# VH-VL binders against q10491r548to677: the designs that were tried, part 8

Target 1, 130 residues: q10491r548to677
Amino acid sequence: KVFKLGILIQNEKVRKDRLLSNREVGVILTSSQLMFFKNVYWISGLLDQLEDFKRSHSFSPCYFSPHLTSLSADYIIPLSDLVAYGDGSRIENELYSFSVKQKNQRTHVFSVTNVDELNDWLVKINFVST

## First folded at step 9 (VH-VL)

Design i3
Fold by ESMFold2, fold request of step 11:
Structure i3 (fold): chain C 130 residues (1-130), chain A 123 residues (1-123), chain B 106 residues (1-106)
Amino acid sequence: as target 1 above (130 residues)
Amino acid sequence: QVTLKESGPVLVKPTETLTLTCTVSGFSLSNARMGVSWIRQPPGKALEWLAYIFSNDEKSYRTSLKSRLTISKDTSKNQVVLTMTNMDPVDTATYYCARELDYDDYSPYFDYWGQGTLVTVSS
Amino acid sequence: QPVLTQPPSLSVSPGQTASITCSGEELGDKYAYWYQQKPGQSPVLVMYQDSKRPSGIPERFSGSNSGNTATLTISGTQAMDEADYYCQAWDSWTYVFGGGTKLTVL
């Protein structure tokens, strides 16, 4: 059910077409949606658990307590027709950015500090999207 | 001729769940870069945004209320529905729905508002 | 917890200029939006993207955003301009409204 969880930097387009590194957000990728959380402190223990699962699985969904999918998200992006792609940015502090978008809708931009994490997000989002 | 109209109960008892319906006309709920928000205003007080849903079913909730709120839409009925659980007298307010425009990736904004509906939570 | 701060009230004489301020960290990088609400009515958009006037809003309405402060300016203020004015910004998927300013035209 949960395919990936982690912390992303949420970027926002602001005046003068600048891209602001706004805040860290917790994110859960499920079979049907991305769920976003502005409070990230609870996720540290879950990230450690996920590291252990990654070493024992390839592309299998991670199995966590059913409480994860019952969490109240601050923001929800459905996966139907959603594509994730890298924009090739080398931005300050070694951040790597990617975008998620449905046709003719708002583009959401996120950053991570690790290229392998970037690629894992891209692969998993695009794999789960219908 | 864009219109939005709120409907729901006038009086709610404490702890009950409020269900509000916004019926829209003059645009489709599936139109790209359009959405609907719910905003409330307690009598004599400021506006408070609650939640929105976009045409692609992206959803946002006010952080302090997210565990009490659910927003959904039915495009075939031209309806957006908000539910708010565990109502309390402090939730007494006029509830508005408003259309959001997101023409670029900057801030969306509200161009049309419904007339509002007063919901009173009994003490 | 983003906050937009407006003065709670402002009084001007007819024909004078009213300047309603809205301050918040968000406004340093992000656009401000303004809504007018007359008593017993729904809000109406009167300014968007800091300084753009929607169709049907008189030219005496203007807007600016400098530093962390947006300003809605009404020149030649008329009795019909008496209303509550709310500024608004958007931050990380959420809308934030100011507390509102009651404009009184004496």
Scores: ipSAE 0.809, ipTM 0.912, lowest interface PAE 0.5, mean pLDDT 87
Fold by OpenDDE, fold request of step 11:
Formats: structure tokens, sequence, C-alpha cells
Structure i3 (fold): chain C 130 residues (1-130), chain A 123 residues (1-123), chain B 106 residues (1-106)
């Protein structure tokens, strides 16, 4: 099951322990993993389909074209023991950031431009990773 | 002592699937902040990173090859497996597995390498 | 997508200093790593995080990173240093290697 589709800004830690905004990435949250795509147009297209479907078929499951299983992810993060959290900080005073990590593992930092979108990602990631 | 060793077929036909196994020793594939990458090198050419799998099963793929690549691990067997579909003569190369470290939340690097295995793709 | 550029070859006389450069936009913000590869052998890490030497690497090896260029320097170059050298960086979940530099000790 797909819980959320969206676009995130990937942030990377660079020299002197600062975060730098890198690029937009497409993201699919399923019941078992986070899937990331460097080609955001794939996800953008799916989001458009989702929006169109909601307008016409509010009570039916959304069928995507192409099928989601045909997409190859660039990066995959399993959800087991995964925690997503935000500290209310803003990157470059424009982006709302949040972190995703497992205990004693690397931290992944992402950003969005909307606080509601931030909260939605946090709630849904933590929900499915429980 | 840390060691990595590649194993698999040395000859593959075009369009067939290559399956390589990396057997590690001296460390656990579940140890935090480390992982295993596959890197290949065509004869007389440069190193090319393909994919990695981290201690928590995070996976990354070379974008241009991600549709053909799958990486997985069996921690109990100390093995990392790479599959590459639709092989072509251009994929002829020495394939290495290497251990990667990331202890400071900066970019990881490869501190130990296997001896490599030459895979030839030919009809 | 990111590209690391190295000179394809470099020749030095024994005892002279060899400087191998690696240029890329990402190197302005990220660390460079270096590997030595001798014929028929696997790569060996010789420098990590721009300027740190792994255990067992001679002190004549040093590294730096300024602007968008990382440099591996071998002072007092010896015949045994003849090899291919590759720089490496990290970019958005992926590793990137340079094209390699063949160092010849004349």
Amino acid sequence: as target 1 above (130 residues)
Amino acid sequence: QVTLKESGPVLVKPTETLTLTCTVSGFSLSNARMGVSWIRQPPGKALEWLAYIFSNDEKSYRTSLKSRLTISKDTSKNQVVLTMTNMDPVDTATYYCARELDYDDYSPYFDYWGQGTLVTVSS
Amino acid sequence: QPVLTQPPSLSVSPGQTASITCSGEELGDKYAYWYQQKPGQSPVLVMYQDSKRPSGIPERFSGSNSGNTATLTISGTQAMDEADYYCQAWDSWTYVFGGGTKLTVL
C-alpha cells in the first residue's frame, strides 16, 4: 500500500557541519519502505494523476500509469525502527526541515516549503514505521 | 582481519542475468555505520560505482543502471548479492565489492576491497 | 551526474614531487578520497577526507582540497608509487570516481 507521494528537498551535510540544499527528489512512502527518485517528473506525473482521480473518483482506489512497480528507485530506506522528527528549524529561512533515521544509523535530512506538508510527512512516516 | 571475496560466473551470455556474491569476514553486515558497495572496472578503464547496501538495509543504485540492478544481503551468511539483468558485452569488467564506512555523518569511503572477479559477457 | 576530472597521465622522476588533481563542483563542499591501484591489483585507500592518511600509508603522501579541486601530493616519489590513482566523492546517495591518473615514475 502507498501511504504518500510527494516531492522533498534533499539536504546534505557538508564541510564545517553545515547543511546544504541539494535537489528535489520524488518520494513514495509504502507500508515497508521509503523510495526515492532523482527524476522528479515521474512523481510529479503521478501526483497529477492522483489529483485528477480525486476529483472524479473520490471513493475508488487510484490506479497509476505507469504502474508504480515499474518504477526503479534510486534510493531505498526501510521503515523498521525508523523515526522522523523536526526541530522547527528552517534551512536558509525558506525550507522546513526534518530528519529521518534509525538508532545509531546515519541521519537523512529533507525539507519542504510548507509546514502542513512537513507535518503530514512526519505523521505518516512515523505511523507506518511503528 | 577484514576480508571481502567476490564469487559468481566468469562468463555470461548477452541478455542473461549476472548474479555476484560478496562474502565478508572480520566484520558483521549488521554493524552500524558501515555497508558494502559494488564497483566495476572495464579492462583498461576507470572505476565505476554500481550500488551499495548499508547496515540497516538502505540501498542505493547508480541511476543509469538502476532498472537493471538489485542489491541484497544475508547477514547470517555474511553475504551481499548483486544481480544485474540484460547483460551486454559493454558490461564486461572486473567487479569488486568493498566495505564502506560512515562514522561521522559525512560521506562514506571504501577502506577494504575484494580481489575482484572478471566477468566477461560474450555470445 | 556529477563529474570528477583528473589528468589522464603524469610523469615524474624519482625523488620529485607528484601532484595529482581532481576537479569537480561537488568538491567545493564535500570531501575527496583517493585510491591507488597497481596493475592487476585491487584499489587501496591512500587518503580520506581530503587530507587524512590511513594506517600504513607513507607520510610522503598528503592531500588537500581547495575550491573545487582536490590534490593528492606525493613527495619524494619512488618507483613503487607508479600506479593509477583515482579520486572519489559522494553526491546524493551515490559515489563518483574520477577518470583516474596514470602516474609514471621515470
Scores: ipSAE 0.874, ipTM 0.940, lowest interface PAE 0.4, mean pLDDT 93
Fold by ESMFold2, look of step 9:
Structure i3 (fold): chain C 130 residues (1-130), chain A 123 residues (1-123), chain B 106 residues (1-106)
Amino acid sequence: as target 1 above (130 residues)
Amino acid sequence: QVTLKESGPVLVKPTETLTLTCTVSGFSLSNARMGVSWIRQPPGKALEWLAYIFSNDEKSYRTSLKSRLTISKDTSKNQVVLTMTNMDPVDTATYYCARELDYDDYSPYFDYWGQGTLVTVSS
Amino acid sequence: QPVLTQPPSLSVSPGQTASITCSGEELGDKYAYWYQQKPGQSPVLVMYQDSKRPSGIPERFSGSNSGNTATLTISGTQAMDEADYYCQAWDSWTYVFGGGTKLTVL
C-alpha cells in the first residue's frame, strides 16, 4: 500500500559540516519502506495524473500510467524503527528540512519548499513506522 | 580479522541469471554503520560499483543496472547475495565484495575487499 | 551523472615524488578516497576523507583536495608503489570511481 508519493530535495553532509542541497528525488512511502527514484519524470507524471483525477470529480478509479509496481527504486530505506523529525534548521535557499534515522545509523536529510508538505511527510512516515 | 570471500559460477551463458555470494568473517552484518558493496572490474578496465546493502537493510543500486540487480543479506549465515539477471558477454568481469564503513554521515568508503571471483559470460 | 577524471598513466624514478590527480565537480564539496591495486590483487584503501591515512599505509602517502581536484602524493616513491590507483567519491547514495592511473616506477 502506498501512503504518500512526492518529490523531496535530498541533502548531503559535506565539508565544513554544511548540508548541500544535492538533487530532487522521487519518493514513495509504502507500508514497509521508503523508495527513492533519481529520475523524477515518472513521479511528476503520476502527480499530474492525480491532479487531473481530482479536477475531473470522477467516480472511476484513478489509473496510473505506468503501473507503480513497474518502478525500480534507486535507493530503499526500510521503515523498521525509523523516526522522522524536523529540527527547524534551514538548508540553503530557505528550504524546510527534516531527517529520518534509525538508531545508530546514518541520518538522511531532506527538504521541501513548504511547511505543510513537511508536516505531512513527518506525520505519515512516523505513522507507518509505528 | 576481517575477511570477505566471493563465491559463484566461473562460467555463465548469455541470458542466465548470475547469483554471487559474499561470505564475511570478523564482523557481523548487523553491526551499525557497516555494509557490503558489490563492485566489478572487466579485464584491463576500471572499477564499477553495482550495489550495496547496509546493516539496517538500506539498499542502493547503480541506476543503469537497477532493473537487473537484487541485493540481499542473511545475517545468520554471514552472507550477502547479489543476483544479476539477463547476463551478456559485456558483463564478463572480476566481481568483488567489499565492506563499507560509515563512521560519520559523510560518504561511506571501502576498508576491506574480497579477493574477487572471475565470471565469464560465453559468447 | 558524476565523472572522476584521472590521467591514465604516470612514470617516476625511484625516490621521486609522484602526484596522481583526480578531477570532478563533486570534489569541490565532497571528500575523495583512494585505493591501490597491484597486479592480480584486490584494491586496498590508502587514503580516506582527502588526507587521512589508514593504519599500515606508509607516511610517504599523503593526500589533498582543492579546486575540484584531489591529489594523492607519494614522496620517496619505491618500486613496491608500482600499482593502479583509483580515486572514489560519493554522490546521492552511489559510489563513483575514477578511471584509474597506472603508476610505473622505473
Scores: ipSAE 0.810, ipTM 0.910, lowest interface PAE 0.5, mean pLDDT 88
Fold by OpenDDE, look of step 9:
Structure i3 (fold): chain C 130 residues (1-130), chain A 123 residues (1-123), chain B 106 residues (1-106)
Amino acid sequence: as target 1 above (130 residues)
Amino acid sequence: QVTLKESGPVLVKPTETLTLTCTVSGFSLSNARMGVSWIRQPPGKALEWLAYIFSNDEKSYRTSLKSRLTISKDTSKNQVVLTMTNMDPVDTATYYCARELDYDDYSPYFDYWGQGTLVTVSS
Amino acid sequence: QPVLTQPPSLSVSPGQTASITCSGEELGDKYAYWYQQKPGQSPVLVMYQDSKRPSGIPERFSGSNSGNTATLTISGTQAMDEADYYCQAWDSWTYVFGGGTKLTVL
């Protein structure tokens, strides 16, 4: 099951603990993992399909083309013991950032453009990872 | 003492699937901030990273090959497995597995490498 | 996709200093790593985080990073230093290697 589709801004830690915004990535949150795609157009296309479906159909499962199972993620983060949290920090004073972390593992930092999207990611990631 | 050893077929036919296994010792695949990558090198050519799997089961793939690659691990066996489908002669290369470290939450790097295994794709 | 550019070859006489460069846009912010590969052998890490030497690597090896260019420097080059050298960086959840530099010690 897919819980959320969207585009995140990936933030990377660089020298001396600096954090820089990097590229947009497509993201799919499933019941078992976070899937990331460097080609954001794939996700954009899926989002468009989702919107079209919502406009055309009510209370029915959305079927994507191509099937989500056929998508190959560029990188994957399992949800086991995963926590997503926001620390109130902002990247470049424009983006809302949140972190994804497992115990004793490296921290992944992502950003979004609005607080509603931030909260939605936090809620859904933590919901599925529990 | 950290060691990595690649194993698998040395000859694969075109369109067949390659399965390589990396057996590690001297460390656990569950150790935090450690992972294992597969890197290949065609004869006389440069190194090319393929995929990695981290201690938390995080995975990453080379974009151009992600549709053909699957990486997994069995921590209890100290093994990392790479599967590559639809092999082609162009995929002929020495395939290495290497340990990657990221202790400081910086970019990871490869501190130990296996000896590599030459995989030839030919009919 | 990021690209790291290295000179394909470099020749030095014994005792001279060899400088191998690695250029890429991401190297302005990302660490560079260097690997030595001798014929028929696996790569060996010789430099990490731009300028740190792993245990066992001779002091004649040093590294630096300025702008978008990382440099591996071998002072007092010896015959045993003849090898291919690859730079490596991390970007967007992928590893990127340079094309390699063949160092010949004449």
Scores: ipSAE 0.866, ipTM 0.936, lowest interface PAE 0.4, mean pLDDT 92
Fold by ESMFold2, fold request of step 11:
Structure i3 (fold): chain C 130 residues (1-130), chain A 123 residues (1-123), chain B 106 residues (1-106)
Amino acid sequence: as target 1 above (130 residues)
Amino acid sequence: QVTLKESGPVLVKPTETLTLTCTVSGFSLSNARMGVSWIRQPPGKALEWLAYIFSNDEKSYRTSLKSRLTISKDTSKNQVVLTMTNMDPVDTATYYCARELDYDDYSPYFDYWGQGTLVTVSS
Amino acid sequence: QPVLTQPPSLSVSPGQTASITCSGEELGDKYAYWYQQKPGQSPVLVMYQDSKRPSGIPERFSGSNSGNTATLTISGTQAMDEADYYCQAWDSWTYVFGGGTKLTVL
């Protein structure tokens, strides 16, 4: 099951003393993992398909091309014992950051442009990971 | 003390699926901040990273090959397995597994490499 | 995906200093890593996080990374240093290697 589909800004801190790297990534939250896609046009296309379906006034189910179950992720983070956290504070340029990590493992940092979107990611990740 | 050893076929037909196994010793695949990558090197050419898996099952795939690659591990057997579908003569290379270290959340790196195994895809 | 460019070859006389460069967009915003590969052998880590030397690597190996260029420097180069040298960076969950530099010690 897909719980959320969207685009996050990946804030990489790959080196001490340097500004975080900022790249858009497509993200799918499933019942067991976060799946990441570096080609954001493809994820944007899924979001566009959903919006077009809503405007079509169709009574049939929305079908995505490609099927969500056939997706090949670039990166995968399992949800077992994963915690998402942030303070909801606005960063410059209206970016709101949150982190995900498992105990004693790498911390991943992401940003969104909307505090409601931030809170929705936090709630859904933490809900599914428990 | 830390060792990695690659095993798999030496000759593969085009279109077949390659399965490579990396057997590790001297550390646990469950150790925090550690992982295993697969890297290949065509004869006379540069190193090319393929995929990695971390102790917590985080996985990464080279974007150009992600539809052909699957990485997994079996901690009880101390094994990391890579499968690569639809093999082609251009995939002829020495395949290495290497241990990754991720101690400080900055970029990880490789501290130990296996001896490598040559896989030839017949033309 | 970022490209790391190395000169294909470099020749030095014994005792001279070898400087192997690795150039890439925004490379100074990342750590650079260096691996030595002798013929028929697996790569060996010789420099990590730009300038840190692993245990067992001689003090004549040093490294730097500034702007778009990382450099592996071998002072007092010896015949045993003859090998291929690869730089490596990590960005957005992926590893990228340079094309390699064959160091010949005449």
Scores: ipSAE 0.784, ipTM 0.901, lowest interface PAE 0.6, mean pLDDT 87

Design i3
Fold by OpenDDE, fold request of step 11:
Structure i3 (fold): chain C 130 residues (1-130), chain A 123 residues (1-123), chain B 106 residues (1-106)
Amino acid sequence: as target 1 above (130 residues)
Amino acid sequence: QVTLKESGPVLVKPTETLTLTCTVSGFSLSNARMGVSWIRQPPGKALEWLAYIFSNDEKSYRTSLKSRLTISKDTSKNQVVLTMTNMDPVDTATYYCARELDYDDYSPYFDYWGQGTLVTVSS
Amino acid sequence: QPVLTQPPSLSVSPGQTASITCSGEELGDKYAYWYQQKPGQSPVLVMYQDSKRPSGIPERFSGSNSGNTATLTISGTQAMDEADYYCQAWDSWTYVFGGGTKLTVL
């Protein structure tokens, strides 16, 4: 099951613990993992399909073409004990950032352009990870 | 002492699937901030990273090969497995597994390497 | 997609200083790592986080990073230092290696 599709901005940790905006990545949140795609056009296409489907159908699951299972993720994060949180900080005074982390594991930082999207990611990631 | 050892077929036919196993000792695959990568090197050419699996089962793949690669681990057996489908003569290379460390987030490197195993793809 | 560029070869006489460069946009902000590979052997880490030397690596090995270029320096180069040297960086969940530099000690 897919809980959310979207595009995030990956923030890279650099020297002196500074964070930089790096690249846009496509993201699929499923019941078991976060899948990331460097080719954002795949996700953009899926988002368009989702929007079209929502306009045409109600109370039914969205079917994507191609099937999501046929997509190869560049990076995968399992959801076990995963926590997403925001600290209210802004990257470059433009982006809203949040972190994704498991206990005693590395921290991943992402950004979005609006606070609603930020909150949606936080709620859904934490919901599925619980 | 930390050791890694690659095992698998040394000869693969074109279009077949390669399965390599990395057996580790001296550390646990569940140790935080550690992972295992697969890196290959065609004869006389440069090192090329393929994929890694981290202690929390995070996975990463080389973009150009991700459709052909699958990485997994069995912590109880101290083994990491890489599968690569649709092998081609161009995939002939020495394949290494290496331990990666990342203690400060997104600054990983390889401190221990296996001896590597030469895989030849030929009809 | 990021590329690390190294000179394909470098020759030095024993006792001279060898400087191997690694250039790439990522190195302006990210750490460089270096590996030594002798013929028929596996790579060995010789430098991490630009300038940190692992245990067991001789003091004649040093590293630096300025601008978009990392440099591995071998002072008082010895015959045993003849090898291929690879730089490495991290980029967007991906490891990137340089093309390698063949260091010949004449």
Scores: ipSAE 0.877, ipTM 0.941, lowest interface PAE 0.4, mean pLDDT 93
Fold by OpenDDE, look of step 10:
Structure i3 (fold): chain C 130 residues (1-130), chain A 123 residues (1-123), chain B 106 residues (1-106)
Amino acid sequence: as target 1 above (130 residues)
Amino acid sequence: QVTLKESGPVLVKPTETLTLTCTVSGFSLSNARMGVSWIRQPPGKALEWLAYIFSNDEKSYRTSLKSRLTISKDTSKNQVVLTMTNMDPVDTATYYCARELDYDDYSPYFDYWGQGTLVTVSS
Amino acid sequence: QPVLTQPPSLSVSPGQTASITCSGEELGDKYAYWYQQKPGQSPVLVMYQDSKRPSGIPERFSGSNSGNTATLTISGTQAMDEADYYCQAWDSWTYVFGGGTKLTVL
């Protein structure tokens, strides 16, 4: 089951303990993992399908084409013990950032352009991971 | 003492699937901030990273090969497995597994390498 | 995809200083790592985070990073230092290696 699709801006830690926003990535949140795609067009296409579905069907499952199983993720984060949180920080005063982390593991930082999207990611990631 | 050892077939036919196993010792695959990567090196050519699996089962693949690659681990067996489908003679290379560290929440690096195993793809 | 560029080869006489460069846009912000590979052997980490030496690596090995270029420096080069040297960087969940530099000690 897919809980959310979207595009995030990846933030990477660089020298001098600084975060760098460098690229957009497609993201699929499923019941078991976060899947990331460097090719955002795949996700964009799925998002369009989702929008079309929402316009026509409100209470039925959305079926994507191609099948999600046919997509190869570039990066995968399992949801076990995963926590998503925002620290209120803004990157370049334009982006809203949040972190995804497991205990004693590396922190992944992502950004979005609006606070509603931020909150939606936080809620859904934490919901599925618990 | 940390050790990594690659095992698997040394000869693969074109279009077949390669399965390599990395058996580790001296550390646990569940140790925080550690992972295992597969890196290959065609004869006389440069190193090429393929994939990694981290202690928390995070996985990453080389974009150009992600459709052909699958990485997994069995912590209880201290093994990391890489599968690569649709092998081609161009995939002939020495395949290494290496331990990666990321203690400082910066970019990780490889501190220990296996001896490597030469995989030849030929009909 | 980021590309790390190294000179394909470098020759030095024993006792001279060898400087191997690694250039790439990512190196302006990210750490460089260096590996030594002797013929028929596996790579060995010789430098991490631009300038840190792992245990067991001689002090004659040093590293630096300026701009988009990382440099591995071997002072007082010895015959045993003859090897291929690879730089490596991290980029968005992936590792990138340079093309390697063959260091010959004449």
Scores: ipSAE 0.874, ipTM 0.941, lowest interface PAE 0.4, mean pLDDT 93
Fold by ESMFold2, look of step 10:
Structure i3 (fold): chain C 130 residues (1-130), chain A 123 residues (1-123), chain B 106 residues (1-106)
Amino acid sequence: as target 1 above (130 residues)
Amino acid sequence: QVTLKESGPVLVKPTETLTLTCTVSGFSLSNARMGVSWIRQPPGKALEWLAYIFSNDEKSYRTSLKSRLTISKDTSKNQVVLTMTNMDPVDTATYYCARELDYDDYSPYFDYWGQGTLVTVSS
Amino acid sequence: QPVLTQPPSLSVSPGQTASITCSGEELGDKYAYWYQQKPGQSPVLVMYQDSKRPSGIPERFSGSNSGNTATLTISGTQAMDEADYYCQAWDSWTYVFGGGTKLTVL
C-alpha cells in the first residue's frame, strides 16, 4: 500500500560536514519502506494522474500507469524504527528540511518547498514506521 | 580476521538469472555503519559497482541495472545475495563482494574485498 | 552521470615518483579513495579520504585532492608497486570508479 508519493530535494552531506541541495528525487512511501527514484519524470506523471483523479470527483478507483508495484527503485530505506524529524523553519533558499534516521545508522536529509508538504511527509512517515 | 567469499555458478546461459552469494566472517552484517557491495570487472576492464545493502537493510542499485538487480541479506547465515536477471555475454566478469564502511555519512569506502568469482555468460 | 577520468597508463623507472591523476566534477566536494589491483588479485585500499593511508600501506604513498582532481603519488617507486590503480568517489547513494591506470615500473 502506498501512503504518499511525491518529489523531494535530496540534501547530500559532503566534505567538511556540509549539505548540498543538489537534486530532486521521486519518493514512494509504502507500508514497509521508502522507495527513491533518481529519474523524476515518471513520478510527475503519476502526480498528474492523481490530481486528475481527485478533480474528477469519481468514485472509481484510481489506476496508475505504470503500476506502482512494477517500479524499480534506485534506493530503498526500510521503515523499521525509522524516525522523521525537522523544525519547519526556513533554511537556505527557502527550503524546509527534515531528516530520517534509524538508531546508529546514517542520517538522510531531504527538503521540500512548503511547510504543509513538510508536515505531511513527517506525519505519514512517522505514522507508518510505528 | 575479516573475510568475504563469493560463491555461485561459473557458467550461465544468456537470459538466465545469476544468483551470487557473499559469505562473510570476522564481522556481523548487523554492525552499525557497515554494508556489503557487489562490484564486477569484465576481463581486462575497469571496476563497476552494482549494488549494496547496509546493516539496516538500506539498499542502493546502479541506475542502469536496477531493473535487473536484487540485493538481500540473511544476517543469521552471514550471507549477502545478489540476483541479476536476463544475463547477456556483456555481463561476463569477475564479481566481487566488498565490505563497506561509512563513518562520515555519504562518504563510504571498501576496506575488505573477496577473492572474486568469474562468471562467464555464453551459449 | 559522474565520471572519474584517469590516464590509462603511466610508466616510471624504479626510484622515481609516480603521480596518478583522477579528475571529476564530484571531487571538488567529495573525498577520493584509491585501490591497488595486482594481476589476478582483488583490489586493495591504499588511500582513503583523499590523503589518509590505511594500516600496512608504505609512507611512500600519499594523496591529495584539489580543483576537481585527486592525485595518488608514489615516491621512490618500487617494482612491487606495478599494478592497476583505481580512484573511487561516492555520489548520491552510488559508488563511482575511475577507468583505472596501469602503472608500469621498468
Scores: ipSAE 0.746, ipTM 0.879, lowest interface PAE 0.8, mean pLDDT 86

